# VH-VL binders against Apolipoprotein N-acyltransferase (lnt): the designs that were tried, part 2

Target 1, 229 residues: Apolipoprotein N-acyltransferase (lnt), of Prochlorococcus marinus subsp. pastoris (q7v0g7r236to464)
Amino acid sequence: WQTNMPTREKTNFKNQFINDKLISAQKIALSNDAKLLITPEGTLNNNFNLNFKSKIRMLAGGFRNSKNGLRSSLLGYQIGDKTYSSFIDKHRLVPLGEKIPGFLNIFSRGLSAVGGIQPGSDSRFFKWKFTQPLAIAICYEITDGFKIRNAVKSGAELIISAANLDPYPRKLHYQFLSLARVRSIENKKDNIIISNTGPSGLISEEGKIIKLFDPNTEQNDVVNPNFSI
Below, E stands for the ipSAE of ESMFold2; O stands for the ipSAE of ESMFold2 at other seeds; V2 stands for 0.75 times the mean of E and O plus 0.25 times the DockQ between their complexes.

## First folded at step 1 (VH-VL)

Design a4 (framework fv_iluzanebart)
Fold by ESMFold2-Fast, scan of step 1:
Structure a4 (fold): chain C 229 residues (1-229), chain A 123 residues (1-123), chain B 107 residues (1-107)
Amino acid sequence: as target 1 above (229 residues)
Amino acid sequence: EVQLVQSGAEVKKPGESLKISCKGSGYTFTSYWIGWVRQMPGKGLEWMGIIYPGDSETRYSPSFQGQVTISADKSISTAYLQWSSLKASDTAMYFCARQDTAMVEGYYGMDVWGQGTLVTVSS
Amino acid sequence: EIVMTQSPATLSVSPGERATLSCRASQSISSNLAWFQQKPGQAPRLLIYGASSRATGIPARFSGSGSGTEFTLTISSLQPEDFAVYYCQQYNEWPYTFGQGTKVDIK
């Protein structure tokens, strides 16, 4: 699901609006016989709960509280869940500064928009019930080829790249897509990319763009990655 | 085609046990609630309770809590309504219906109904 | 529990006339109200949900309005097939209670 919700306005959206959008997205996913619904980074507000039971397995970008503070995460919902039952936290936070490599410095601009986020585990390996193990990259984590490679070595069969690139210039959106292609090629794994305003789609293990969503458009569509055992 | 098909009419004596069924087809059974509604002869509709087959969460009306048991078997897409000991006041038509608690655009609660199961309890 | 009260108990109208049915909740239910039609020997049929949204396949002559505690169902030009019993139901909180029904019959 490519949400097409602006970053600034998204933090002001009421939970009812988010719930209504999720119900619509899940309905569309189910009508297309989808097995999993994926949302972009930061889709759900702090302390968000569904006002309905999830009708489909879902990986939703959002926030969660932990003993050590607020975490930006990809939250796993099983069929029947009202609150997430699994999660993987965004690990690497890079403070805005002159010591950040140029490419990562651009990414860090957007990261400051949320504020107060604490880093999580550095593992990008996500083993979730009723799905194949996944390698997860949240936004600029896609630049860390070593961590993604380690997740694949641990058994991940598919790469999921979730982002919110709304605050970044258009050329960086293309660079993000190029990095996603490189990760697919070097690991011989398909990569599902989902972003708030784009790019979103499916990249094959040989780096071919199989499906690409129109940018700056709300779009619900099905992609069929090549899962290998 | 989305359908709920209920078991046939039952004639029972007070004190007997009974289990009636509601089978769903044409949709993902585990993604929707199933509600049960009683209608006594010549009377209105009474909401009895609901079950979510995906995790078996059940909610009962206070009037029916402890009087009936609602269950589901997701492997055969079937929900059940059960009495351990019937009484004459249980004589009624029982409907099952697909129900969604959200009731937002494109999601319809109680939008698909079974044909009803007539239960007659007499001595 | 939220008590739903419908009025009138019986409404006698001629074909082609407008029928207005009322439903009152004992506490605010926002717009979480549905209307159902039941004909003799049949299962109920969903007409309106969210107080004002018409269900799939329901003719335009049926319309719902209201929010909070007072709700109405309007049938703008009654057809012969519309003579039935109508029920409102709140789904704001469990238990999801029905009103006692309004019978619409021929005058």
Scores: ipSAE 0.000, ipTM 0.429, lowest interface PAE 16.5, mean pLDDT 74

Design a5 (framework fv_iluzanebart)
Fold by ESMFold2-Fast, scan of step 1:
Structure a5 (fold): chain C 229 residues (1-229), chain A 123 residues (1-123), chain B 107 residues (1-107)
Amino acid sequence: as target 1 above (229 residues)
Amino acid sequence: EVQLVQSGAEVKKPGESLKISCKGSGYSFSSYWIGWVRQMPGKGLEWMGIIYPGDSYTRYSPSFQGQVTISADKSISTAYLQWSSLKASDTAMYFCARLEYSSSWDEYYFDYWGQGTLVTVSS
Amino acid sequence: EIVMTQSPATLSVSPGERATLSCRASQSVSTNLAWFQQKPGQAPRLLIYGASTRATGIPARFSGSGSGTEFTLTISSLQPEDFAVYYCQQYNSYPLTFGQGTKVDIK
């Protein structure tokens, strides 16, 4: 599922509008026998709650409050949940005042605009009860091969790469896709790429693009990744 | 107490424009969808469309798309239903109603209703 | 669109008797079905939502049942104030659609 909504519009959306879109997405996912619905980074507003009980397991990009401030996260919803029951926080924040590579410097500008976001755990391993373990990369975390590799070593069977690339130049969108392919190859795991206005799709463990979504349209689609036995 | 109060009855000629209102009170107006329902004399209920006043997002019934405009002004807790050019076939009672979240997984149901606005269009 | 069909069109019952009203959807609406009561000159009043959950302030004599395509509203021990038109409405899919109504009349 890819929303293709600019970041500016997402931050101004009301919870009812987001709920309406999620209901539509879940109906489409269930009609196609999907077992998991994934949204791009930053899809949900801060303090968002579903106005219905989730009918499918969902990983939604959004924000959560913690004792140490606002976190950017993938929020896990089990079947029956109205509020998230699991999460994985974005780990890699660009330090203020430090010199950073040009590629990462572009991402740091967006983070500065949001303000108040704190770093989370450096673990990229995610598992719900009775589900396949996942390796999660949020936005430029895809550049950290070491943490993704550690998640795979811990048992992750699939890589999920979630991003919101609409504030960034088009060249960077293709760099993101290239990095996602590298992560699939080096870990021998399929990678599901979920992006707002950038590239989205399924990449095989050999780095082959199996399915690619149009980056300029809102899409709801079903992908069936190959899990390792 | 949640209450929806609609504007008074209207008598119009074909071709005239009209805008009727629905004012909410006793709840957070911008946090609930408002829907419009038509009831022709002696007939049943027909859904026309809904609006979320917080951001003015609208969804229309296909039968009413392009025939009416639904809008809202959250600063005065009021929703509106508007015609640019009335027809005799628009003669009906028009209800506004608030939508509440269902415990089911999919949608919203109407919980509180306005008293209705009778619109008569005749020459 | 989903077509909602109610039966009977008119139901004549005596006070104190049980009234059973039926509502059929042209395709499955799960449990996303509501029942409304409308008296002459008045706005509709919500009775039941989620096929079987009574709305706040609705007397226990009103009960709803069903799922999928077949739904029933039961009024046990009908009271004088219960003579009205009753509508079912699906909210599973847009556009939202209502049945044509069942008029509950005094025998």
Scores: ipSAE 0.000, ipTM 0.429, lowest interface PAE 15.0, mean pLDDT 72

Design a6 (framework fv_iluzanebart)
Fold by ESMFold2-Fast, scan of step 1:
Structure a6 (fold): chain C 229 residues (1-229), chain A 122 residues (1-122), chain B 107 residues (1-107)
Amino acid sequence: as target 1 above (229 residues)
Amino acid sequence: EVQLVQSGAEVKKPGESLKISCKGSGYSFTSYWIGWVRQMPGKGLEWMGIIYPSDSDTRYSPSFQGQVTISADKSISTAYLQWSSLKASDTAMYFCARGDYGDYLEGWFDPWGQGTLVTVSS
Amino acid sequence: EIVMTQSPATLSVSPGERATLSCRASQSVGSNLAWFQQKPGQAPRLLIYYASTRATGIPARFSGSGSGTEFTLTISSLQPEDFAVYYCQQYDEWPPTFGQGTKVDIK
């Protein structure tokens, strides 16, 4: 699901609106025989709960509260869940005082727009009941080839790259796409990318763009990755 | 194999209480809704209500609200349909079915139990 | 409550022929429409959901179409085991409601 809910307007969205959009997205996914619905980074508000029981397995970008503070995460919903039953937290943050290349410096500026986010586990390996193991990159984490490689070595059969790139210029959107392609080639794994306003789509294990969604549009569409490589 | 197995046929008199069962196997019982459907002799199908076993969240069709009680026991993967006082008009085949959905309004039911015939006569 | 009306009440078809069954809703139900098959003494069997999606294990000869208020179930090359009563069911509004059924008889 490419939501096309720009960051500067997102703070005004209420939980009812998000629930209505999720219901619509799940109906469309099911009508196309999809097995998994994936949303961009930060799609759900803090303390969000579904007002319905999930019909499809879903990985939704959102936030969770932990003892160590607010975490930005992909939240796993099984069929029947109203609250997430699994999660993987965003880990990669820029340390204070470290000199950062220009490309990465743009990402660090965006991260500071949402104060109070704490790093989670550095493992990018996500094992989910009834699905193939996944390697997960949330926004900036796509730049960490070593961590993605470790997830693949641990058994991940597909890479999922979720982002919210709305705060960034279009040039950076396509640099994100290029990095996603490199990760697919390095690991010989397909990569599903999903971001708020784009780019979103499917990249093959050879770095070929199999499908790309129209940027700046709300689009629900099915991609069929190859797991058996 | 995913299946629902219902209790056997019942013959009762008006005013008697009754509790029939529907046992699920081959799947996570708490992850799916269970619905109950009535079919009167020679007539079509009519929804009675649904229950989500994980939290016992129930919804009744308006015609059946207060007429029956739907419940579930997670420890034995069994859902129940209960009458405190049967009427002759309760004579019917009763089916249970697994809800394959997030919310009832968006769902369909599969598989179904084999049915329980309830006969209420004086 | 949404009223579902099926036609015809009875359809007589020879084996190998095509059967077309209609279902109308009193108000729009979008694509939230399922089709069930019921044989005498048996539980209903799901054939089609979301108006046109075949349930697991259902033969390709069964197909559903339509949206809004008008829906069709088509059975191509009817087999002896297909003689049964067929019900449509909306799940757009609570409570979900069934049509009165169409009986498919051998000619």
Scores: ipSAE 0.000, ipTM 0.420, lowest interface PAE 16.6, mean pLDDT 76

Design a7 (framework fv_iluzanebart)
Fold by ESMFold2-Fast, scan of step 1:
Structure a7 (fold): chain C 229 residues (1-229), chain A 124 residues (1-124), chain B 107 residues (1-107)
Amino acid sequence: as target 1 above (229 residues)
Amino acid sequence: EVQLVQSGAEVKKPGESLKISCKGSGYSFTTYWIGWVRQMPGKGLEWMGIIYPGDSDTRYSPSFQGQVTISADKSISTAYLQWSSLKASDTAMYFCARHPEDILTGYYDYFDYWGQGTLVTVSS
Amino acid sequence: EIVMTQSPATLSVSPGERATLSCRASQSVSSYLAWFQQKPGQAPRLLIYGASTRATGIPARFSGSGSGTEFTLTISSLQPEDFAVYYCQQYNNFPLTFGQGTKVDIK
């Protein structure tokens, strides 16, 4: 029952692997005239820095340290950045001790699996300088329609749903996709969903699945939402 | 003139340690990556790993991780490839080569200049 | 890792003839592919990078083409000094990987 602790060598290997994958992903994105690269939740390790200057605007799932502890975040990289210059932290959806619907209980377990995570701001509104605003949902935040609606009311033009669903049963992947569709319909906004093993793709403002990536495959591809960045 | 000059041929016995060198000249040594490539007798090329001498950032091919150590001394513009304990299967020609900076990513790119090679023979 | 497969293993041609060498990647490497020439007892020499860009000092008879997974090196009129082993290498993904080589020898 004792598991090996992460070693310095394994962490260095992961950081090198992530950097090489990001270089490849950015090259593919640029060759397809993409304006923004989005990665799944938890893609970058804590204290991660790029080994290169970003050549495209990027929203990368990762972790950041704050005065109140470790935060799970979507980290914003501008062109030229080696470290993130903006962020949006994952907010805890349900208070500790509250009764949780069965399917949401699994998301709660996933959050606790990454020790030391602290709740962030409940705002799902994200804006870079000179860009259109985004509404961000990280993993189970997609279930909080009120918070996403508030971001859209504040001017968000596109919904981004980033997740890491590996710890969860395949049945929950379909529920996640269904919730993402509901968010798009009720807010009349396109939704880009990105997860490390699926589901990933583009959902229209009327809830249609315009493009869906094959699950459990490495895929770098372009989606064109009704959005300019 | 850009030049990479490698140390001379080595004949060793299994279990011995070895450190071979690659000296760069004619360019800013600390701003280019140096990679190491193995070629076993009569076989093709295998990439072993790479180092950025400016900050000693070092990366290994998974096949060579733990088998060798790559290092550099920027004060004398020299990169090194080292074995703590040689085995007969290490018998090969070893090349160093320079990687220019990828202007888009600031990362390693293709090999543009190569050293002449160091022949390492390990036999009892 | 990305596997690079070169064909044919050996190509026998006469001086003045056209030689065409193929390189296939197990998954897309975009245009991040280089070609090297190696003569017996010598270090490899860079011929082509970015799939189609000739390196400095490389004669115009050498040309590269392709993208994604299929790449070709063409020598339009083979000279005696061109008899050598040719390697392709991808530099899009870690680890960097080489093909097994194509030997161009005299008929």
Scores: ipSAE 0.000, ipTM 0.401, lowest interface PAE 20.3, mean pLDDT 73

Design a9 (framework fv_iluzanebart; at its last look DockQ between E and O 0.03; V2 from the best seeds 0.00; counts 0 for: pae O 18.8 > 2, placed apart)
Fold by ESMFold2, look of step 2:
Structure a9 (fold): chain C 229 residues (1-229), chain A 125 residues (1-125), chain B 107 residues (1-107)
Amino acid sequence: as target 1 above (229 residues)
Amino acid sequence: EVQLVQSGAEVKKPGESLKISCKGSGYIFTSYWIGWVRQMPGKGLEWMGIIYPADSDTRYSPSFQGQVTISADKSISTAYLQWSSLKASDTAMYFCARQYDYVWGSYEPTGFDYWGQGTLVTVSS
Amino acid sequence: EIVMTQSPATLSVSPGERATLSCRASQSVSSNLAWFQQKPGQAPRLLIYDASTRATGIPARFSGSGSGTEFTLTISSLQPEDFAVYYCQQYNDLPYTFGQGTKVDIK
C-alpha cells in the first residue's frame, strides 16, 4: 500500500481516517487473493488500534512504545487481530565504513540532532507465524547490506523494504531504488519496496524491476514475489 | 488541534532565576522535538536548542550551551526553558515550536510546523 | 556553523505583483531549508519546508525553489495580508540557523 500522504500530515491523521483506508486496502487485497498486506514506514501512528478485526495478515509501518522510548517498527497483524501481535524495530543506521555517500550526509546530520534514540534489535531476520522468513529493511537500513545478507543467510526468502521518502528530493528516491536493486542482486532474492511517496514495486533477484508504481499516487496492488530458496 | 501554550510574560531582575513553560496538546507529545527560539527586541529569530521529550535528548546551539537549560516533563506534556541567573541581555521574546522528526523513518529534524504564542521576558534593574 | 544571508533586507512591492526573496547559505544545506512568515506581534508561521514543499494550508501563491546554497521564496501575486517579515532557516547542520529576515512592505 503506497499511501502517498506527506509524513507531517500522516502523523496528524485521525485514527478513524487510517482505519477507513485500511479497510479499503484489505478488501482490495482479499479481492486479489493476496496473502500479506504491506504498508509503508510510518503508516500507523503511535497508540494506533484497528477498529475492526484484520481480515488479512498485515505488516504495517508504524510506531510502538517500548521500555526505552518510541520505536519505528514494522508491526505484524494476524487474521483476527485488532492490535499487532508481532514486530520488528528499526535499527540505527550503522556506518558504511569511513565513506558516507552523498545522500547519507543528510541522514547522519539528522541522526546527530536526534541523538541517542536507542535502536531495537539489530537483526533484520523476521520469522513470523504463517509466512516465510523475511529480511526487513526500514528506510536507512537498506544501506546496511551486511545485516540484510545475514538475514538471508539465516533463511530469509524475501526482502521487504519499507520507507517514507516524502521529505526527500526525487534524486534520493532514485538512490533508494538503486540500493534496493543492489540488495536484491547481492542476495539473489526478490525485494518488495513499499514507500509513501517514492518508488513502490517488485524487484527480481536479478535486480530487474518487475513492477514499479507511479510515485506520488495512492495505490494498492498485488505482486507475486519469488519465494525461491 | 495541535496547540503549544506558553506561560505568561515575566519581569525579572538581573541575577534571578526563571523557568518558563510550553504545554503541548492535540498530538502525541513524546513523538516530536520541541525547540526554543529567541527573538530579541527588534531583531530576528535565533535557534536556541531542541529536546526530544520521550528520552530528554537535548541539543543546544553553542551560543546558548551552558546559558540555559531545556527540559521536559512528558507526564504533563510540558517543555521548559530555564535560567539560573538572568542577565539584562536575556530580555527577549521566547517561542517554543514543534519540529516534525520523521524523515525516512529515522526521526530526522525538519521545519517547525507549530509555534507557541511566545513568552516575553524582561530583565531590568 | 552555517550562516544564512537573506536579501533584500526590505522589499517594497505593489499588491498583485511578484515578490522574490533570496536566501544564501555559507555552505551547502542540500534541500534542508524552510521559510517562515512572521507578522507583527505574532509567532512565525511555516510556509515552505524542504526548500520547495508548501506547508499544509499555505496558499499556492507561495512557492520555494533552490538547493545547495541559494534559495528563493516567490510570492506570485502579493496580497495585502502578505506584508510581514520572512525568514529562512537551515536544518542541515547543527546548530540550525535562521537568516536575518526580509521585510516585505506593500507599496
Scores: ipSAE 0.000, ipTM 0.403, lowest interface PAE 17.1, mean pLDDT 74
Fold by ESMFold2 at other seeds, look of step 2:
Structure a9 (fold): chain C 229 residues (1-229), chain A 125 residues (1-125), chain B 107 residues (1-107)
Amino acid sequence: as target 1 above (229 residues)
Amino acid sequence: EVQLVQSGAEVKKPGESLKISCKGSGYIFTSYWIGWVRQMPGKGLEWMGIIYPADSDTRYSPSFQGQVTISADKSISTAYLQWSSLKASDTAMYFCARQYDYVWGSYEPTGFDYWGQGTLVTVSS
Amino acid sequence: EIVMTQSPATLSVSPGERATLSCRASQSVSSNLAWFQQKPGQAPRLLIYDASTRATGIPARFSGSGSGTEFTLTISSLQPEDFAVYYCQQYNDLPYTFGQGTKVDIK
């Protein structure tokens, strides 16, 4: 689900509004026989709870409180959940002995300044009930080819790239898309891209853009990635 | 804040047509079902049907199928209840109410959580 | 269609006392059951949904229980503003249906 909810509007959204949008998105996903609903980074507010039982498995971008502070995460909801039951946290990328690329430097400064977010585990491998193992990249994490490759070597069958690109210029949206294509090529895995106001779609294991949605519209659609095997 | 505002009371004669309205505000209108409930004078509540404004999926109680038309105009966040030919037995109070999506026969919260103020329809010769 | 039967039809109770209202479904509705309160000249008000969950702003003296075919609304200490008609509604299967109502009167 490409939400098309700019970051400034998110700070003014009530939990009711977000729940309303999620109900609609789940209805559309179920009517199209989808098995998994994915939402962009930062879709859910801090301390968010569903006011309904989830009708579909969902990986939703949001925030969670940990013992050491707030984390940006993809939150896993199983069917029947009102609160997430699984998660994978965003982490900071600091290349050892290398300069930070200009693209990454802009993203990391902007992202790290928002909300006082604590770094999470650096593993991008996500094992979750009822799905194939996944490689997860949240926003600028798509730039860390080593961590994504390690997740694929650990058994991940599909790359999920979630982002909120609203704070950034359109040029960085295109760079995000280009990086996602590179990750797909080098790992020989399909990559599902979900962003709020940026590119969303499906990239094949050969790096071809199979489907790309209009970035400035709210869209729900079903894609059929090729899992290995 | 969430509100459902219905059109005003109507006095009609048998055989006349009528369309009453229910305007939703303070929420995403297309994300919820809108239902209609009849209450005859001195009687209980009767579920008439529901509509999902996003795609106009409409479901009727068998008792009201073919007797009334439920519709919505999502561009103005308004649902309608309509008769082509009123009968004296249609004299009643009519409420609209909001409900969360129905997908597999159950979902939460799924009760009618917000109600319109009601529209009194009086049909007499 | 699922028939919802409420009992009693009228319940006379003194303020401060406990009231127990029953609702029976002709077939299982799981937990997809709501309770509404209606005062004269007003629209119904949601009290309980999902059989036991209080709606926003509903006092703790209202509680719901049950699943399947048997459901109960309990008002633990009646207040003057609680004298009204109460309806149950199932939303498990279309068409959704209401019970016939239970009137709670001052004794």
Scores: ipSAE 0.000, ipTM 0.412, lowest interface PAE 18.8, mean pLDDT 76
Fold by ESMFold2-Fast, scan of step 1:
Structure a9 (fold): chain C 229 residues (1-229), chain A 125 residues (1-125), chain B 107 residues (1-107)
Amino acid sequence: as target 1 above (229 residues)
Amino acid sequence: EVQLVQSGAEVKKPGESLKISCKGSGYIFTSYWIGWVRQMPGKGLEWMGIIYPADSDTRYSPSFQGQVTISADKSISTAYLQWSSLKASDTAMYFCARQYDYVWGSYEPTGFDYWGQGTLVTVSS
Amino acid sequence: EIVMTQSPATLSVSPGERATLSCRASQSVSSNLAWFQQKPGQAPRLLIYDASTRATGIPARFSGSGSGTEFTLTISSLQPEDFAVYYCQQYNDLPYTFGQGTKVDIK
């Protein structure tokens, strides 16, 4: 879902207003037999809660409060959830002082005790049971080819690029699209791009632009990426 | 708090139909898969299949595909395991168990973390 | 289907001793492996998931390790309540598969 909402004024929207738009987006997704609904970075306001139970698996751009302050995230909603039950936090932040957390470098969640990895802080890998695993890039994270490659090596079948590029000049929109194409080519994986006002669409594993949404319009649409297994 | 409560023991004859239940409480039923596991007398555990109650997405072990039907009614937080025609070889303890759907970034266990008490099914002539 | 093989079939150890149980997968299951304890007349109980993470309420004497195809469950100081059958299970690929079980007898 390309939302086409002004960035500054978006923070003043009532949670009820966002809920109404999500209900509409989920109805459209379900009517087209979609398996997953994805929203742009920052779609949900701070302290947002659904006023309904989600009818479809959803990755929604939003914010969550952590011990180290506010985090920009993709929030995972299962069918039946009113609040997110999973998340992946934006890793590549421009430091503003309070956004420098303490780091945990060893975490053994599901891993051998020989070292482990950080608990999702650097990982761009996202998977639900019996679904295609995803590589997630939130805005600036598309510049980190190593982290996206690691997600693909872990089994990700598709790259999802979620952004809010409204604060940035048009030249950066073009650069974002170019980087998304490079990531698809490097990893031989399709890339779904979702942003507030554009660019949004589907890029093939060959770097071809298969579908682009019209810029500066609200658009709900279904794309069918190619999975290789 | 979290409980899975299964229906009581059954004694049946070959050829009869049967439907047993597994009722979840104390959690959001639609956020978890419900799996069914068979244990024949004196034997180990066999995975039969799993269902996601929110959309009834059901996955079967090839050994059980076509032999049983797994279903769920999310309005009463209950999953079911059903046979259209029982065989003597279906004599076993049947367990249900829940499994969290999200693998990465959650703090919920990704394995079968809560189990029902089991339903003993005896099929004899 | 992925075949899970547990060894030994039976293990007898003295109280307070360390027990080591092995589980081998015929194909890589990454870290998507769980360990269960089953006592006579009871449902299985989750001990370890994601190969090495202890489930809620499980004593610290239980630990899991391994990845890929070779996995180990260790009980550092066997207690009388630990006599049971232990099963490993992979949840990496469908169909999910269990090992045959290891019976732990405390001598």
Scores: ipSAE 0.012, ipTM 0.565, lowest interface PAE 8.9, mean pLDDT 77
ESMFold2 (binder alone), look of step 2: mean pLDDT 91; pTM 0.931

